# VH-VL binders against b5yjx5: the designs that were tried, part 2

Target 1, 164 residues: b5yjx5
Amino acid sequence: MNIKELKDKITDYANIVGEQEGVEIVNVEIYPGGKGLTLRIFIDKEGGVTIKDCENFSRAIEAILDVEDPIKSSYTLEVSSPGIDRPLKNKKDFLRNIGRDVKITTKEKIADNTFFIGKIVDVGDDWVRIEIQETKIKGSKKKGKTELLFIPFNKIIKAQVYLG
Short names: E, the ipSAE of ESMFold2; O, the ipSAE of OpenDDE; V2, 0.75 times the mean of E and O plus 0.25 times the DockQ between their complexes.

## First folded at step 1 (VH-VL)

Design F1 (framework fv_indenebart; at its last look DockQ between E and O 0.06; V2 from the best seeds 0.00; counts 0 for: pae O 10.7 > 2, placed apart)
Fold by ESMFold2, look of step 2:
Structure F1 (fold): chain C 164 residues (1-164), chain A 122 residues (1-122), chain B 115 residues (1-115)
Amino acid sequence: as target 1 above (164 residues)
Amino acid sequence: EVQLLESGGGLVQPGGSLRLSCAASGFTFSSYAMSWVRQAPGKGLEWVSSISGSGGSTYYADSVKGRFTISRDNSKNTLYLQMNSLRAEDTAVYYCAKDRLWFGELSYFDYWGQGTTVTVSS
Amino acid sequence: QAVLTQPASLSASPGASASLTCTLRSGINVGTYRIYWYQQKPGSPPQYLLRYKSDSDKQQGSGVPSRFSGSKDASANAGILLISGLQSEDEADYYCMIWHSSAVVFGGGTKLTVL
């Protein structure tokens, strides 16, 4: 079996598991590595992939591979979400990250700033709303106020998940 | 060795309810899809329902949809079938079957229990 | 029309071969399906025998003798279970199975008698 035929077979298994486990398959990569093959499967879902999603998917796909035994050599299986350093560009990218902190740089000032850090709360067809915290109150134990900021996609230079 | 033991069968009136259980051992239960398959007296096999390893996906035959509910408790290695609004045509031996992991194009049942008998009669 | 059709019975002599057919209904093509086969002896649950899609996509069940094999007859739109060197222990009901339209579908079963 060549690598293309194996990739097609693994992708078919991955799609079956994805439907059952409620995740989408973003990418499947197969290449030589170590003593055998490396299988790398990227999964995603609306709202973001949890560690439990990855564990459930890994367990399920490993069981299929054990039963179907399509790879005669040793292999390494990696299951992960897309990289955190990938820019957020469109509605789907922002939807997948609802509830996460993002850093956004805009082409022009919005509320006197061009750089924002906040939690994605809502996503429209051509805009994102983030919840930002007033951070100018120093030395105060007051619970910070939150403000909702509307940012049109066409004003965004760069957006990326913010890890803190 | 894989073992599947069904229980909960019995005699019930039409319109009644019954809950079947299947105790599983000898494999990592949460990794595999599970199914119920039934066989009426003197008849062939009929698939009833399937559930994914995590329990996140369920499927039903048209003949039982809306009346039967498949579920699992992975902490107890147990598969369940809640049967409501029972009819005479539900009379059968009900088998618990281990799937590979999933339903679909590659679904097949490599291990079967001994079955539990459900009789629906007035 | 049933999705899968099997003859109700088949008889064959010890040492001979038996060819059990599983015919798909008009409108679906056996060439694209994996055909799964199960054996059921009286008073026992079914047991998985094998699956067949092609010579490069087939699987023998655990502990199933090599004298059991699968094939297809495209002109008859049928899956085939071949049992060679028949023994008295092969007397049983045999079911074929496919995945079709989001459901598991079994054939009606064939009772094989070895006389």
Scores: ipSAE 0.006, ipTM 0.540, lowest interface PAE 9.4, mean pLDDT 84
Fold by ESMFold2-Fast, scan of step 1:
Structure F1 (fold): chain C 164 residues (1-164), chain A 122 residues (1-122), chain B 115 residues (1-115)
Amino acid sequence: as target 1 above (164 residues)
Amino acid sequence: EVQLLESGGGLVQPGGSLRLSCAASGFTFSSYAMSWVRQAPGKGLEWVSSISGSGGSTYYADSVKGRFTISRDNSKNTLYLQMNSLRAEDTAVYYCAKDRLWFGELSYFDYWGQGTTVTVSS
Amino acid sequence: QAVLTQPASLSASPGASASLTCTLRSGINVGTYRIYWYQQKPGSPPQYLLRYKSDSDKQQGSGVPSRFSGSKDASANAGILLISGLQSEDEADYYCMIWHSSAVVFGGGTKLTVL
């Protein structure tokens, strides 16, 4: 089968395991490398995935791949959570990261800034509310104070999880 | 070669208890989910209960939840079904079945034992 | 109401084809389910035959002849087991099964009689 057909099959298997293990399938990537294929499955859940979650998911997918045998060549399976550079694009993405620090760049100034770092405290249909400190905001003249900031999704250029 | 041998069936009175055992061989027991499926005389198949390979997850049909307990001893390659508060409608042949994978989608019962008969009658 | 419904009996002649149906309850779309099929002969435990979701998503049991195949009838909301070139040894009870709501659900079974 071609790579697209294989990706559809692997995505279906991943969704089945995701339902069973209580994790969401964020993305499935398949690309050729050396002698075989590399399969990368990105999983996530509210509060973040643990090492245990990745291990359980990996074992279940490996069992399916062993039994169903969809790949005739050699392959490498990688299971991980979305990296820090993965963009947050919609309500679901922000909801999954409530309680986490994020970095957001906006198309226009909000409270005299276009770059923000803060904790997601609430998410609406078309907005996110973050708890920021002025020491985390580029160009701020006030320091050390906590503030709640409302950012409409339509003003966001990019948003990503921030770990420090 | 996979082999599943059930035991423990018999005649019991309503309200009584019985424990079924299934001795497994020919595969890595701890790597597969195991299930109990029953069949009343002249009737169809009814799934009763399943347990994950590690024993960390258990599943029950609504009709037996709270009365039956599935368990396994991976060191002895043995599956168990503890049946309490037995009713006439629990009368059936009880099959031990091996899941192809885990308990869930894409899996199926790839091997079955011969069954052990449980009769609940006064 | 029953999640899966199968006709109690079906008769067919040797060499003919038999289509065994498994109808899902209204509100459960057959298009999204994998339908599993099992065969049981008198005095024996059931044996796995095959599963079918679509032509690109199906699986045949080990040693199961190709004359056994799966399909679906979307208008009837049903899964179908087709047995072509019927032989006397195909006389048995046939059960369909799905994974639904964290449970295994079997149909009531169809007794196939080969004349």
Scores: ipSAE 0.063, ipTM 0.620, lowest interface PAE 6.4, mean pLDDT 86
Fold by OpenDDE, look of step 2:
Structure F1 (fold): chain C 164 residues (1-164), chain A 122 residues (1-122), chain B 115 residues (1-115)
Amino acid sequence: as target 1 above (164 residues)
Amino acid sequence: EVQLLESGGGLVQPGGSLRLSCAASGFTFSSYAMSWVRQAPGKGLEWVSSISGSGGSTYYADSVKGRFTISRDNSKNTLYLQMNSLRAEDTAVYYCAKDRLWFGELSYFDYWGQGTTVTVSS
Amino acid sequence: QAVLTQPASLSASPGASASLTCTLRSGINVGTYRIYWYQQKPGSPPQYLLRYKSDSDKQQGSGVPSRFSGSKDASANAGILLISGLQSEDEADYYCMIWHSSAVVFGGGTKLTVL
């Protein structure tokens, strides 16, 4: 099993446990760390995730992992709230982060770029508007020009809050 | 209440193509792996394909590898099976099945659709 | 050659016990596998009954009568579905299933007739 397949499987496990525990799975990360793999699962819920929620979730998914044993090496499980690293996936996510800087990767070129760092200034039904101060275009450092860009949600591959 | 409704079955000639759909309701669709299981007339059950909740992982029986493609649209709560290069031996009722837990050896199918019939004949 | 082998048919009287076997191919240790059982009545899709790996690792399907139980025969390298107090409504096809080599594998099924 490759890492992608494993991640997908863990995500499935997490989603099921999430449904049972009443929490949303925000993200699952698997990466080499220390002795074996690190599994990091980000959960959320309305009103915020408590430590108890994380503990319950962790216990539930560990029980499954222990029985199923999908990972042949040692692993570390981390369960936490997404914090600032929460992916922005939908209108609601973007609305919550109006006024913050975000990094956005698109699947196609917009204004000759596919990577953007800017402040969310407006959110529509199917788009986000960002203010870009510096466009790092390979070969053209346009320093000092603020540009407003409209990015359709369906063109976004990845978006998250950017702290600089 | 969990509901699974298959569609897209029919008569097709050998070498033809068909696309099956399964409309799901009554549960968080994206949280569960989904599978296709078929049953030839008067025969037993044969697993065809499975797809993870996210759609990132797909699994196929050797008998359909390279010919069938399982996919899903979680926004539409719909499972698909694209069937190409159909053969007479593909004739069967095709069931959509919900996986209770997609935990490898722990997984089982807790809900089944009523099935859709695929007939491959010249 | 088949990973799972089931008798094609079995008959038993009402009130009796029926034992349905699911034999694993040689070289595959039944002790390491969870066996899943399904019931299928004519004109209907299969219905999940139960899973059994061991007495400490078993699960009964929702709404499935307690007269249905799982076990194993290590000597025969087989999973067993036991139906106690056989009723007429238990007449059906029964399939065992395992997860093997990253694939779902079904037995050939057993037609149970209640005489």
Scores: ipSAE 0.007, ipTM 0.576, lowest interface PAE 10.7, mean pLDDT 87
ESMFold2 (binder alone), look of step 2: mean pLDDT 91; pTM 0.927

